VHH binders against Peroxide stress-activated histidine kinase mak1 (mak1). Designs and how they scored, part 2

Target 1, 123 residues: Peroxide stress-activated histidine kinase mak1 (mak1), of Schizosaccharomyces pombe (q9p7q7r1507to1629)
Amino acid sequence: SVLLAEDNIINIKVISRYLERIGVKFKVTMDGLQCVEEWKREKPNFYSLILMDLQMPVMDGYQACNEIRKYELENDYPKVPIVALSANALPHVVLSCKDSGFDSYLAKPITLQHLSLIISGIL

## First folded at step 5 (VHH)

Design s35 (from s1 with S30D S31D; framework vhh_7xy4_2)
Fold by ESMFold2-Fast, scan of step 5:
Structure s35 (fold): chain B 123 residues (1-123), chain A 121 residues (1-121)
Amino acid sequence: as target 1 above (123 residues)
Amino acid sequence: QLQLVESGGGLVQPGGSLRLSCAASGFTFDDYYMAWVRQPHGKGLEYIATIDSGGGSTYYSDSVKGRFTISRDNAKNTLYLQMNSLKPEDTAMYYCAKEGYDFWSGYFDYKGQGTQVTVSS
């Protein structure tokens, strides 16, 4: 199952349609805090991939990723793949994502082809 | 050492054509999907096209469908992008990418140095 954190309703609709076409089960959350709480609520390995927008209200993607990685270390959880969703994939942004604990990134606008490639490589 | 070297970029007028090449070395080229991605100055990375290991299946972003054609020559370890009906919006640095999941390359585990395409009068 895929967990999506994205605050823009148009992006949510587009990505959700892509996930449906790929044939994976998923849940949507509207900010980083909702994403962290949803992931913690479920058993380890319930979510096999997190798609995380970098810029969200309440808790951004960097903060959410850090919170998940901290929780994994403290509870000896398997490391879930987290893919950053970003409008800006310049070198320094990509490196900031890597330093924050992300496993990969996808540049916006997200396409079905991009998402399919990431999911086939991880799932 | 794995290496991808792009070439064929340049300055063209709107409506023009260019053919990009990517010379691959340091890995078994015909075992991997290959892709073209681009990055306009100051913007994010944008997917363009992907081709399977044998060259029989191709995939395109909606922005280039019908205008661009991806192809490969496995005997020469070379990837191509034929670009027709070029628009100013196609102005970007173009990168050849090998399948995989390296954080630096997004959904590709290696990306080359790039070749600049500029579409203007």
Scores: ipSAE 0.000, ipTM 0.139, lowest interface PAE 10.6, mean pLDDT 82

Design s37 (from s1 with T50A; framework vhh_7xy4_2)
Fold by ESMFold2-Fast, scan of step 5:
Structure s37 (fold): chain B 123 residues (1-123), chain A 121 residues (1-121)
Amino acid sequence: as target 1 above (123 residues)
Amino acid sequence: QLQLVESGGGLVQPGGSLRLSCAASGFTFSSYYMAWVRQPHGKGLEYIAAIDSGGGSTYYSDSVKGRFTISRDNAKNTLYLQMNSLKPEDTAMYYCAKEGYDFWSGYFDYKGQGTQVTVSS
């Protein structure tokens, strides 16, 4: 199962349709805090992949990723793959993602082709 | 057949300079953001510098800002890195990288074979 954190309704709709076409189960959360709490609520390994928008209200993707990584270390949880979703694919943003504990990034606009490629490499 | 071929590395003394080149082929070079990344022996990859498709915007890691300059010649399909005021900590294998998804790092669509830079007296 995939956990999506994204605050833009249009992006949610597009990515959700792609995940449906790929045939994976998923849940949508609308900010980083909701994503962290949803991931914590489920058992380890319930979510196999997190797709995380970098820019969200309440808690951004960088903060959410850091919280998940901290929680994993403190509670001996397996490391869940987290893929950053970014409208800005400049290398300094990619570097920030790596430093925050992301496993990869995916540039917006998200396409079915690129999402399928990432999912096939992880799931 | 996509290829990136780096050259210009070598042994240099601290305070010296080197210019790296990357010859690109097999893709539309002018359509892609390009980067230089380095890997010291036994360490992880570090982004050093990046340049947008047109060459108008450049970005640098804090470790090289003010010392290194990235540039490109889209007519020649070539990427450059001018390295000045070299320090021993700049010793690494340097790679030319095409921005995008890369199976190895998650940051690059493709990276080249690399060129070794060693800064030592």
Scores: ipSAE 0.005, ipTM 0.172, lowest interface PAE 11.1, mean pLDDT 82

Design s38 (from s19 with T50V; framework vhh_7xy4_2)
Fold by ESMFold2-Fast, scan of step 5:
Structure s38 (fold): chain B 123 residues (1-123), chain A 121 residues (1-121)
Amino acid sequence: as target 1 above (123 residues)
Amino acid sequence: QLQLVESGGGLVQPGGSLRLSCAASGFTFSSYYMAWVRQPHGKGLEYIAVISSGGGYTYYSDSVKGRFTISRDNAKNTLYLQMNSLKPEDTAMYYCAKEGYDFWSGYSDVKGQGTQVTVSS
């Protein structure tokens, strides 16, 4: 199952339609804190992929990714793939995503083709 | 058996206030995002307010931001919408919606019968 963290309702709608077309089950959360809480609530390996917007209220994607990685280390959990969703694809943003514990990134606007490619490479 | 029952709608003058309630049953209410969705006569559905499972995050459409407040009582399995400074354009059927796979596509797996809000002199 895929866990999506995204605060923009139009982006949520678009990405949700793409996930439906790809044929995967998913859950939506609207900020980084709710994403972390939802991931912790389920058993290890319940979510096989997290799609994480970098810019969200309450807790941003960098903070959420760090909290998940910290929890995995402290509790000996398997590392879940986390893919950053970013409006900015400049080299420094890609590098900061890697340094923050993200496994990959997708540039906005998110396309069905790119999302499908990421999912097929992870799932 | 999932059920959502909305109440609290009615006729109100511009500038007035109403409080809507949604009684939920048949699922673990505290585990799901909930939303208020409205549909004016002859128009499409609009998600106007969303609240996270624990109540720590809320989202509002620009049309209602600053005027409406969504809240929930997980002990009572009840969702609320406090509507202040009502305008004629707020006239619509209001629905309570549960999070599901279709939630963000504008179609929830479960929505209730709705409660009508009419803002008119």
Scores: ipSAE 0.000, ipTM 0.128, lowest interface PAE 16.4, mean pLDDT 81

Design s39 (from d5 with A35S T50Y; framework vhh_7xy4_2)
Fold by ESMFold2-Fast, scan of step 5:
Structure s39 (fold): chain B 123 residues (1-123), chain A 121 residues (1-121)
Amino acid sequence: as target 1 above (123 residues)
Amino acid sequence: QLQLVESGGGLVQPGGSLRLSCAASGFTFSSYYMSWVRQPHGKGLEYIAYIDSGGGSTYYSDSVKGRFTISRDNAKNTLYLQMNSLKPEDTAMYYCAKEGYDFWSGYSDVKGQGTQVTVSS
């Protein structure tokens, strides 16, 4: 199961259609805090991949990623793959994602092909 | 296959100038953001300049702002970096990079072989 954190309703619609086409189960959250709380609520390994928008209200993707990584360390959880979704694909943003604990990133606009390749590589 | 080939590096004295070029092939150059990144020996990568797909928007790190100019020629599939007022601290390997992260290969697979710039006196 895939957990999606994205605050833009159009991006949610597009990515959801792609996930349906790929044939994976998924859940949508609208900000970083909702994402962290949803991931904590489920048992370890319930979500095999998190797709996380970097720019969201309440808690952004960097903060959400950090909270998940801290929680994994504190509770000896396996590391869940987290893929950053970014409209800004500048090298300093990519390096910032790596430093924040992300495993990979996808540049917006997200395509079915790129999303499919990421999911195939992880699942 | 994606190929990026940098050229134009060399040894210059402080205050000098160099123009770096990057010849791109194997992808639709005009559709991607491009950047220059550098790595001094024994240190991490430093982002120094970025240019959007059309060439209309540019960004520079504070360390090179006002001295370096990034530009592109989409008809020739070539990225440029004009470096003026060079300082010893500009000494580094300079890489041309296609923006984006490939899950399979990582960031390093989308940069070229590099060209060495040495500013010494």
Scores: ipSAE 0.000, ipTM 0.168, lowest interface PAE 11.4, mean pLDDT 82

Design s4 (from d5 with S108Y V110Y; framework vhh_7xy4_2)
Fold by ESMFold2-Fast, scan of step 5:
Structure s4 (fold): chain B 123 residues (1-123), chain A 121 residues (1-121)
Amino acid sequence: as target 1 above (123 residues)
Amino acid sequence: QLQLVESGGGLVQPGGSLRLSCAASGFTFSSYYMAWVRQPHGKGLEYIATIDSGGGSTYYSDSVKGRFTISRDNAKNTLYLQMNSLKPEDTAMYYCAKEGYDFWSGYYDYKGQGTQVTVSS
């Protein structure tokens, strides 16, 4: 299943509809902290993919990704694929995502086609 | 008609070098950022390097810094990637990408078939 971290209600609705059309099970969290806590709560490999908005309140996507990667190292968990979601597609943002431990990047507005391609490449 | 044609890939031993080329046509090449991205078999796209429209600024992923060099020749509408000290983990299909929107879902717009790089002994 897919774990989504996104704080914008409209983006949640759109992405959720896309995930339903792709035919994957998923859970929504509304900030980075909720995402990290939900991922830790489940057993390893329960979530096969995390879709992570970069800009969220409480804990942003960079902080959440870092916490997950740290927890994986400390507990010998397999590395879960994490895809960054961002409205900013400039080279330095894409590079920062790669350096922060993200496995891929999706620019907003997210389309069904691009989300399907990413999921097919990972799952 | 926008077209990107990659070439220069092949089989190479660890520690070897390859130079990739991308011939661009159908748009004003000198007006756009260009990038190299790669996709290992069964994996997602990975960002490699970006170069600005004039060639003065370059950006690299940490995995290739110090080993790869991106460059361009605006007079020839050609993008290059010089790859040195190649490692088995560099094995992937390599694509050049134009500024825009494609399945890296950033500012890359790509229409090329790619060129396969295989690093093995």
Scores: ipSAE 0.013, ipTM 0.177, lowest interface PAE 8.4, mean pLDDT 83

Design s40 (from s1 with T50S Y59F; framework vhh_7xy4_2)
Fold by ESMFold2-Fast, scan of step 5:
Structure s40 (fold): chain B 123 residues (1-123), chain A 121 residues (1-121)
Amino acid sequence: as target 1 above (123 residues)
Amino acid sequence: QLQLVESGGGLVQPGGSLRLSCAASGFTFSSYYMAWVRQPHGKGLEYIASIDSGGGSTFYSDSVKGRFTISRDNAKNTLYLQMNSLKPEDTAMYYCAKEGYDFWSGYFDYKGQGTQVTVSS
């Protein structure tokens, strides 16, 4: 199952429709803190992929990714794939995501084709 | 089937101007970030500028900020780079690039054949 962190209602609708079309189970959270708390609440391997918006209120995607990676290290959890969702796909932003612990990225606007390719490569 | 065809390069003197064009086909141009990158002879690729899918947000490397302007025409499937105050250091092959879909295998999942810009007296 997929865990989605995204604060924009229109982006939530679009991505949710795409995940439905791809045929994967998913849950939506509306900020980085809700995402971290939901991921911690479930057992390891319950979520096989996290789609993480970089810019969210309360806790942004960079902070959320760092918290998940820290928790994995402290509790000897397997590393869950985390894909950044970004309005900016410049080389330095992409490298910053890599250095922050993300496994991949998707540039906005998200398309069904690109989401399908990422999911098929990870799941 | 996906194609990017650059044009508009040439030989100019320092301080001159050129306008590059990139004709895109085989994909939904209006859905993707587009970029210009360059490669001087015998050196690596250098990022120059990018533009969001709608054309409302533009980004530039410090080396070209204030001199180059990126723009797009989604109705014509065309990307542009207006280059002003050209310097010898701007001499390179210039490529139009489409955003990649994954982080490791392809930041730009396609780039065109390029157009040569030479700045020399």
Scores: ipSAE 0.011, ipTM 0.174, lowest interface PAE 9.5, mean pLDDT 82

Design s41 (from s1 with Y59W; framework vhh_7xy4_2)
Fold by ESMFold2-Fast, scan of step 5:
Structure s41 (fold): chain B 123 residues (1-123), chain A 121 residues (1-121)
Amino acid sequence: as target 1 above (123 residues)
Amino acid sequence: QLQLVESGGGLVQPGGSLRLSCAASGFTFSSYYMAWVRQPHGKGLEYIATIDSGGGSTWYSDSVKGRFTISRDNAKNTLYLQMNSLKPEDTAMYYCAKEGYDFWSGYFDYKGQGTQVTVSS
């Protein structure tokens, strides 16, 4: 199961359509706090992948990723793959995401091909 | 099949210059942003510079601004990095990287074998 954190309804619709076509189960959350709370609510390994928008209200993707990584260390949880979703495709943003605890990134606009490639590499 | 082949590295003294090249094949080179990244021995990957698909816009890390220049020749499917005023801290394996695919998941078809740059007195 994939957990999606994304606040833009157009991006939610596009990514959801792609996940349906790929054939994976998923849940949508609309900010970083909802994402962290949903992930904590479920058992370890319930979500195999988190797709995390970097810029969201309440808690952004950097804050959410940091909170998940902190919780994993404190509670001896397995590390869940977290993929950043970024409007900025520049490599310095990509490497900054890596330093923040993300495992990978996808540049917006998200394509079916790139999403399929990343999911195949992780799942 | 995507291939990136870096060349031009070597041993140089502090204050010296080197020009790196990356020969790209197996994809439409002119459609993608390209980047240079580096990895010092035993350390993590560090971003250096990015160039847009047409070559009109460039971006640099603060550690290399004013010293390095990224450029491309779309007719030759080649990316370049001109490195001036080299410092010992620039010693690293330098990699050419393609935009749009995963940099971190271990799927590294976009990253070549690298070219070693050593800056020593």
Scores: ipSAE 0.005, ipTM 0.190, lowest interface PAE 10.4, mean pLDDT 82

Design s51 (from e10 with E104D; framework vhh_7qbe_3)
Fold by ESMFold2-Fast, scan of step 5:
Structure s51 (fold): chain B 123 residues (1-123), chain A 118 residues (1-118)
Amino acid sequence: as target 1 above (123 residues)
Amino acid sequence: QLQLVESGGGLVQAGGSLRLSCTASGRSYDMGWFRQGPGKEREFVASISGSGGTTYYADSVKGRFTISRDNAKNTLYLQMNSLKSEDTAVYYCAALYDSSGWYDLDYWGKGTRVTVSS
């Protein structure tokens, strides 16, 4: 299953419809902290993919990704694929995502085609 | 598959200049420089768009470093001026490529070493 961290209600609805059409099970969280807490609560490999918006209140995507990677290292968890979601597809943002521990990047506006391609490459 | 080869590293005194090059085995899109100092994690330095029209710099190098490219030669450059001891690192070239909108960040060269004497 897929774990989605996204704070914008319209983006949540769009991405949720895409995940339903792709045919994967998913859970939605509305900020980075909720995402980290939900992921920690479950067993290793419960979530096969995390879709993480970079700009969120409380805890942003960079912070959330770092916390997940830290927890994996401390608890000998397998590395879960985390895909960054951002309105900015510029090289500096993409390169910065790698430094934070993201496995990949997906530019907004998110399309069913691009999301499906990433999911097929990971799941 | 793109192969990246960095060159131009060496020993330079503080306040000096050095120019790094990275040659790609084929056409690349967006490209950038990263560096890794002794006992540190790899950090972003600078990036340039495929056309060369857009550039970005880490705050630590703004005003001192200039990134550029020559697409006819498939070569990326980093002009480093006013070098500081903190710039001592192995410098890596990275290429970003995805016509579908999905970026794979794992296209790296082997690096070129820069040592700035204090």
Scores: ipSAE 0.012, ipTM 0.219, lowest interface PAE 8.6, mean pLDDT 81

Design s59 (from v5 with D99E; framework vhh_7z1x_3)
Fold by ESMFold2-Fast, scan of step 5:
Structure s59 (fold): chain B 123 residues (1-123), chain A 122 residues (1-122)
Amino acid sequence: as target 1 above (123 residues)
Amino acid sequence: QVQLVETGGGLVQPGGSLRLSCTASGFTFSEYAMNWVRQAPGKGLEWLSGISGSGYSTSYADSVKGRFTISRDNAKNTLYLQMNSLQPDDTAVYFCAKEFSDTYYPGDFDYWGQGTQVTVSS
Protein backbone atom coordinates (compact mmCIF):
# COMPACT_ATOMS: atom_id res chain seq x y z
CA SER B 1 0.00 0.00 0.00
CA VAL B 2 1.15 3.53 -0.88
CA LEU B 3 0.83 6.48 1.51
CA LEU B 4 0.42 9.89 -0.16
CA ALA B 5 1.08 13.18 1.66
CA GLU B 6 -0.15 16.11 -0.44
CA ASP B 7 -2.15 19.21 0.50
CA ASN B 8 -3.18 20.36 -2.98
CA ILE B 9 -6.50 18.91 -4.17
CA ILE B 10 -5.47 18.88 -7.87
CA ASN B 11 -2.25 16.98 -7.06
CA ILE B 12 -4.26 14.57 -4.89
CA LYS B 13 -6.73 13.93 -7.74
CA VAL B 14 -3.99 13.47 -10.35
CA ILE B 15 -1.79 11.17 -8.25
CA SER B 16 -4.77 9.17 -6.94
CA ARG B 17 -5.94 8.56 -10.51
CA TYR B 18 -2.45 7.40 -11.48
CA LEU B 19 -2.23 5.03 -8.50
CA GLU B 20 -5.65 3.58 -9.41
CA ARG B 21 -4.49 3.04 -13.01
CA ILE B 22 -1.25 1.41 -11.80
CA GLY B 23 -3.41 -0.85 -9.59
CA VAL B 24 -1.98 -0.15 -6.14
CA LYS B 25 -3.90 0.52 -2.93
CA PHE B 26 -3.22 3.86 -1.30
CA LYS B 27 -4.22 6.31 1.43
CA VAL B 28 -4.16 10.11 1.23
CA THR B 29 -3.04 12.45 4.03
CA MET B 30 -3.18 16.25 3.71
CA ASP B 31 -0.01 17.31 5.58
CA GLY B 32 3.24 15.95 6.96
CA LEU B 33 1.95 15.43 10.49
CA GLN B 34 -1.06 13.40 9.29
CA CYS B 35 1.32 11.34 7.16
CA VAL B 36 3.71 10.60 10.06
CA GLU B 37 0.81 9.71 12.38
CA GLU B 38 -0.88 7.46 9.79
CA TRP B 39 2.41 5.64 9.07
CA LYS B 40 3.06 5.16 12.83
CA ARG B 41 -0.51 3.89 13.38
CA GLU B 42 -0.02 0.93 11.03
CA LYS B 43 2.32 -2.04 11.55
CA PRO B 44 5.79 -2.10 9.92
CA ASN B 45 5.61 -2.86 6.18
CA PHE B 46 1.90 -1.95 5.92
CA TYR B 47 2.96 0.94 3.66
CA SER B 48 5.60 -0.06 1.11
CA LEU B 49 6.08 3.45 -0.32
CA ILE B 50 5.45 7.04 0.80
CA LEU B 51 4.94 9.82 -1.75
CA MET B 52 5.74 13.05 0.09
CA ASP B 53 5.11 16.61 -1.06
CA LEU B 54 7.92 18.88 0.17
CA GLN B 55 5.72 21.94 0.85
CA MET B 56 2.73 21.33 3.14
CA PRO B 57 1.14 23.16 6.09
CA VAL B 58 1.58 22.07 9.75
CA MET B 59 4.61 19.85 8.97
CA ASP B 60 6.47 20.04 5.66
CA GLY B 61 7.88 17.05 3.76
CA TYR B 62 11.44 17.54 5.02
CA GLN B 63 10.28 17.51 8.65
CA ALA B 64 7.97 14.54 8.03
CA CYS B 65 10.72 12.52 6.32
CA ASN B 66 13.15 13.28 9.16
CA GLU B 67 10.54 12.24 11.77
CA ILE B 68 9.90 8.92 9.99
CA ARG B 69 13.64 8.18 9.70
CA LYS B 70 14.19 8.93 13.41
CA TYR B 71 11.25 6.73 14.39
CA GLU B 72 12.64 3.87 12.25
CA LEU B 73 16.00 4.09 14.01
CA GLU B 74 14.46 4.28 17.49
CA ASN B 75 12.02 1.40 16.95
CA ASP B 76 14.07 -0.87 14.66
CA TYR B 77 11.62 -0.46 11.76
CA PRO B 78 12.64 -1.33 8.20
CA LYS B 79 13.41 1.76 6.09
CA VAL B 80 10.33 2.62 4.03
CA PRO B 81 11.04 4.16 0.60
CA ILE B 82 10.06 7.85 0.60
CA VAL B 83 9.81 9.74 -2.72
CA ALA B 84 9.83 13.55 -2.61
CA LEU B 85 7.35 15.46 -4.79
CA SER B 86 8.70 18.90 -5.70
CA ALA B 87 7.98 21.84 -8.00
CA ASN B 88 11.75 22.44 -8.23
CA ALA B 89 14.10 20.25 -10.28
CA LEU B 90 17.15 22.36 -9.36
CA PRO B 91 20.28 20.41 -8.28
CA HIS B 92 20.37 21.87 -4.75
CA VAL B 93 16.76 20.75 -4.10
CA VAL B 94 17.60 17.21 -5.27
CA LEU B 95 20.68 17.16 -3.01
CA SER B 96 18.64 18.51 -0.08
CA CYS B 97 16.12 15.68 -0.58
CA LYS B 98 18.90 13.07 -0.40
CA ASP B 99 20.38 14.70 2.73
CA SER B 100 16.93 14.74 4.39
CA GLY B 101 16.49 10.96 4.03
CA PHE B 102 14.44 10.72 0.83
CA ASP B 103 15.14 7.75 -1.44
CA SER B 104 14.07 9.45 -4.67
CA TYR B 105 12.52 12.56 -6.20
CA LEU B 106 9.72 13.35 -8.68
CA ALA B 107 9.31 16.75 -10.31
CA LYS B 108 5.87 18.35 -10.55
CA PRO B 109 3.72 18.12 -12.51
CA ILE B 110 3.77 14.38 -11.83
CA THR B 111 3.14 12.19 -14.90
CA LEU B 112 1.73 8.66 -15.00
CA GLN B 113 4.90 7.42 -16.74
CA HIS B 114 7.31 8.88 -14.17
CA LEU B 115 5.23 7.62 -11.25
CA SER B 116 4.93 4.14 -12.84
CA LEU B 117 8.72 3.95 -13.30
CA ILE B 118 9.37 4.93 -9.67
CA ILE B 119 6.82 2.44 -8.35
CA SER B 120 8.12 -0.42 -10.54
CA GLY B 121 11.66 0.33 -9.33
CA ILE B 122 10.69 0.37 -5.64
CA LEU B 123 7.78 -2.11 -5.36
CA GLN A 1 3.80 9.79 -28.37
CA VAL A 2 1.71 12.48 -26.68
CA GLN A 3 3.27 15.96 -26.58
CA LEU A 4 1.90 19.27 -25.25
CA VAL A 5 3.92 22.45 -25.85
CA GLU A 6 2.98 25.78 -24.25
CA THR A 7 4.00 29.17 -25.68
CA GLY A 8 3.03 32.80 -25.19
CA GLY A 9 4.31 33.45 -21.67
CA GLY A 10 6.43 36.45 -20.77
CA LEU A 11 6.65 39.66 -18.79
CA VAL A 12 3.56 41.89 -18.72
CA GLN A 13 2.55 44.94 -16.70
CA PRO A 14 -0.43 44.89 -14.29
CA GLY A 15 -3.65 45.39 -16.25
CA GLY A 16 -2.09 43.93 -19.39
CA SER A 17 -3.05 40.90 -21.47
CA LEU A 18 -1.36 37.72 -22.73
CA ARG A 19 -2.55 34.84 -24.88
CA LEU A 20 -1.13 31.41 -24.12
CA SER A 21 -1.15 28.58 -26.67
CA CYS A 22 -0.71 24.84 -26.22
CA THR A 23 0.01 22.75 -29.31
CA ALA A 24 -0.93 19.07 -28.99
CA SER A 25 0.28 16.01 -30.90
CA GLY A 26 0.16 12.24 -30.59
CA PHE A 27 -3.58 11.86 -29.90
CA THR A 28 -6.95 12.79 -31.42
CA PHE A 29 -7.18 16.28 -29.92
CA SER A 30 -10.94 16.81 -30.44
CA GLU A 31 -11.82 13.69 -28.38
CA TYR A 32 -10.30 14.95 -25.09
CA ALA A 33 -11.03 17.72 -22.63
CA MET A 34 -8.15 20.13 -22.04
CA ASN A 35 -7.28 22.27 -19.03
CA TRP A 36 -5.09 25.13 -17.88
CA VAL A 37 -3.37 24.82 -14.49
CA ARG A 38 -0.81 27.17 -12.89
CA GLN A 39 1.76 27.10 -10.11
CA ALA A 40 2.80 30.34 -8.43
CA PRO A 41 6.23 30.57 -6.72
CA GLY A 42 6.15 28.65 -3.43
CA LYS A 43 2.54 27.50 -3.90
CA GLY A 44 0.70 24.40 -5.07
CA LEU A 45 -1.04 23.72 -8.36
CA GLU A 46 -4.20 25.76 -9.06
CA TRP A 47 -6.72 24.63 -11.70
CA LEU A 48 -7.89 27.59 -13.80
CA SER A 49 -10.09 26.45 -16.64
CA GLY A 50 -11.32 23.46 -18.63
CA ILE A 51 -12.87 22.94 -22.03
CA SER A 52 -14.63 19.88 -23.48
CA GLY A 53 -13.30 18.10 -26.58
CA SER A 54 -15.90 19.74 -28.81
CA GLY A 55 -15.38 23.16 -27.20
CA TYR A 56 -19.09 23.35 -26.28
CA SER A 57 -18.59 23.40 -22.50
CA THR A 58 -16.16 25.53 -20.50
CA SER A 59 -15.54 26.02 -16.79
CA TYR A 60 -13.45 28.46 -14.74
CA ALA A 61 -12.04 28.85 -11.26
CA ASP A 62 -13.53 31.80 -9.36
CA SER A 63 -10.11 33.51 -9.23
CA VAL A 64 -10.02 33.96 -13.03
CA LYS A 65 -13.71 34.00 -14.01
CA GLY A 66 -14.44 37.07 -16.15
CA ARG A 67 -10.73 37.76 -16.81
CA PHE A 68 -9.55 34.59 -18.58
CA THR A 69 -11.12 32.84 -21.58
CA ILE A 70 -10.32 29.27 -22.64
CA SER A 71 -10.80 28.22 -26.25
CA ARG A 72 -9.56 25.60 -28.71
CA ASP A 73 -9.00 25.17 -32.44
CA ASN A 74 -9.41 21.47 -33.15
CA ALA A 75 -8.30 21.90 -36.78
CA LYS A 76 -4.94 23.23 -35.51
CA ASN A 77 -4.69 20.93 -32.43
CA THR A 78 -4.24 24.05 -30.30
CA LEU A 79 -5.61 25.11 -26.90
CA TYR A 80 -5.66 28.82 -25.92
CA LEU A 81 -5.93 30.89 -22.76
CA GLN A 82 -6.69 34.58 -23.25
CA MET A 83 -5.65 36.38 -20.07
CA ASN A 84 -6.96 39.92 -19.50
CA SER A 85 -6.63 42.36 -16.58
CA LEU A 86 -3.53 40.56 -15.31
CA GLN A 87 -2.56 41.06 -11.66
CA PRO A 88 0.74 40.45 -9.85
CA ASP A 89 -0.91 37.40 -8.22
CA ASP A 90 -1.24 35.84 -11.70
CA THR A 91 2.57 35.39 -11.78
CA ALA A 92 3.07 31.64 -12.21
CA VAL A 93 4.15 28.83 -14.51
CA TYR A 94 1.14 27.92 -16.68
CA PHE A 95 0.60 24.32 -17.82
CA CYS A 96 -1.84 22.77 -20.25
CA ALA A 97 -3.10 19.34 -19.21
CA LYS A 98 -4.96 16.58 -21.04
CA GLU A 99 -7.84 14.74 -19.36
CA PHE A 100 -7.87 10.93 -19.15
CA SER A 101 -11.34 11.18 -20.74
CA ASP A 102 -13.65 13.81 -22.25
CA THR A 103 -14.39 15.38 -18.85
CA TYR A 104 -13.36 18.88 -17.77
CA TYR A 105 -13.25 18.79 -13.99
CA PRO A 106 -10.04 19.52 -12.02
CA GLY A 107 -7.52 16.71 -11.83
CA ASP A 108 -7.64 13.35 -13.61
CA PHE A 109 -4.95 14.39 -16.12
CA ASP A 110 -2.66 11.94 -17.95
CA TYR A 111 -0.34 14.33 -19.82
CA TRP A 112 1.08 17.77 -19.05
CA GLY A 113 3.10 20.31 -20.99
CA GLN A 114 6.46 21.65 -19.80
CA GLY A 115 4.90 24.96 -18.72
CA THR A 116 5.35 28.59 -19.74
CA GLN A 117 6.35 31.37 -17.31
CA VAL A 118 4.05 34.40 -16.89
CA THR A 119 5.38 37.29 -14.83
CA VAL A 120 3.12 40.24 -14.00
CA SER A 121 5.27 43.09 -12.72
CA SER A 122 5.78 46.73 -13.18
Scores: ipSAE 0.000, ipTM 0.271, lowest interface PAE 15.2, mean pLDDT 83

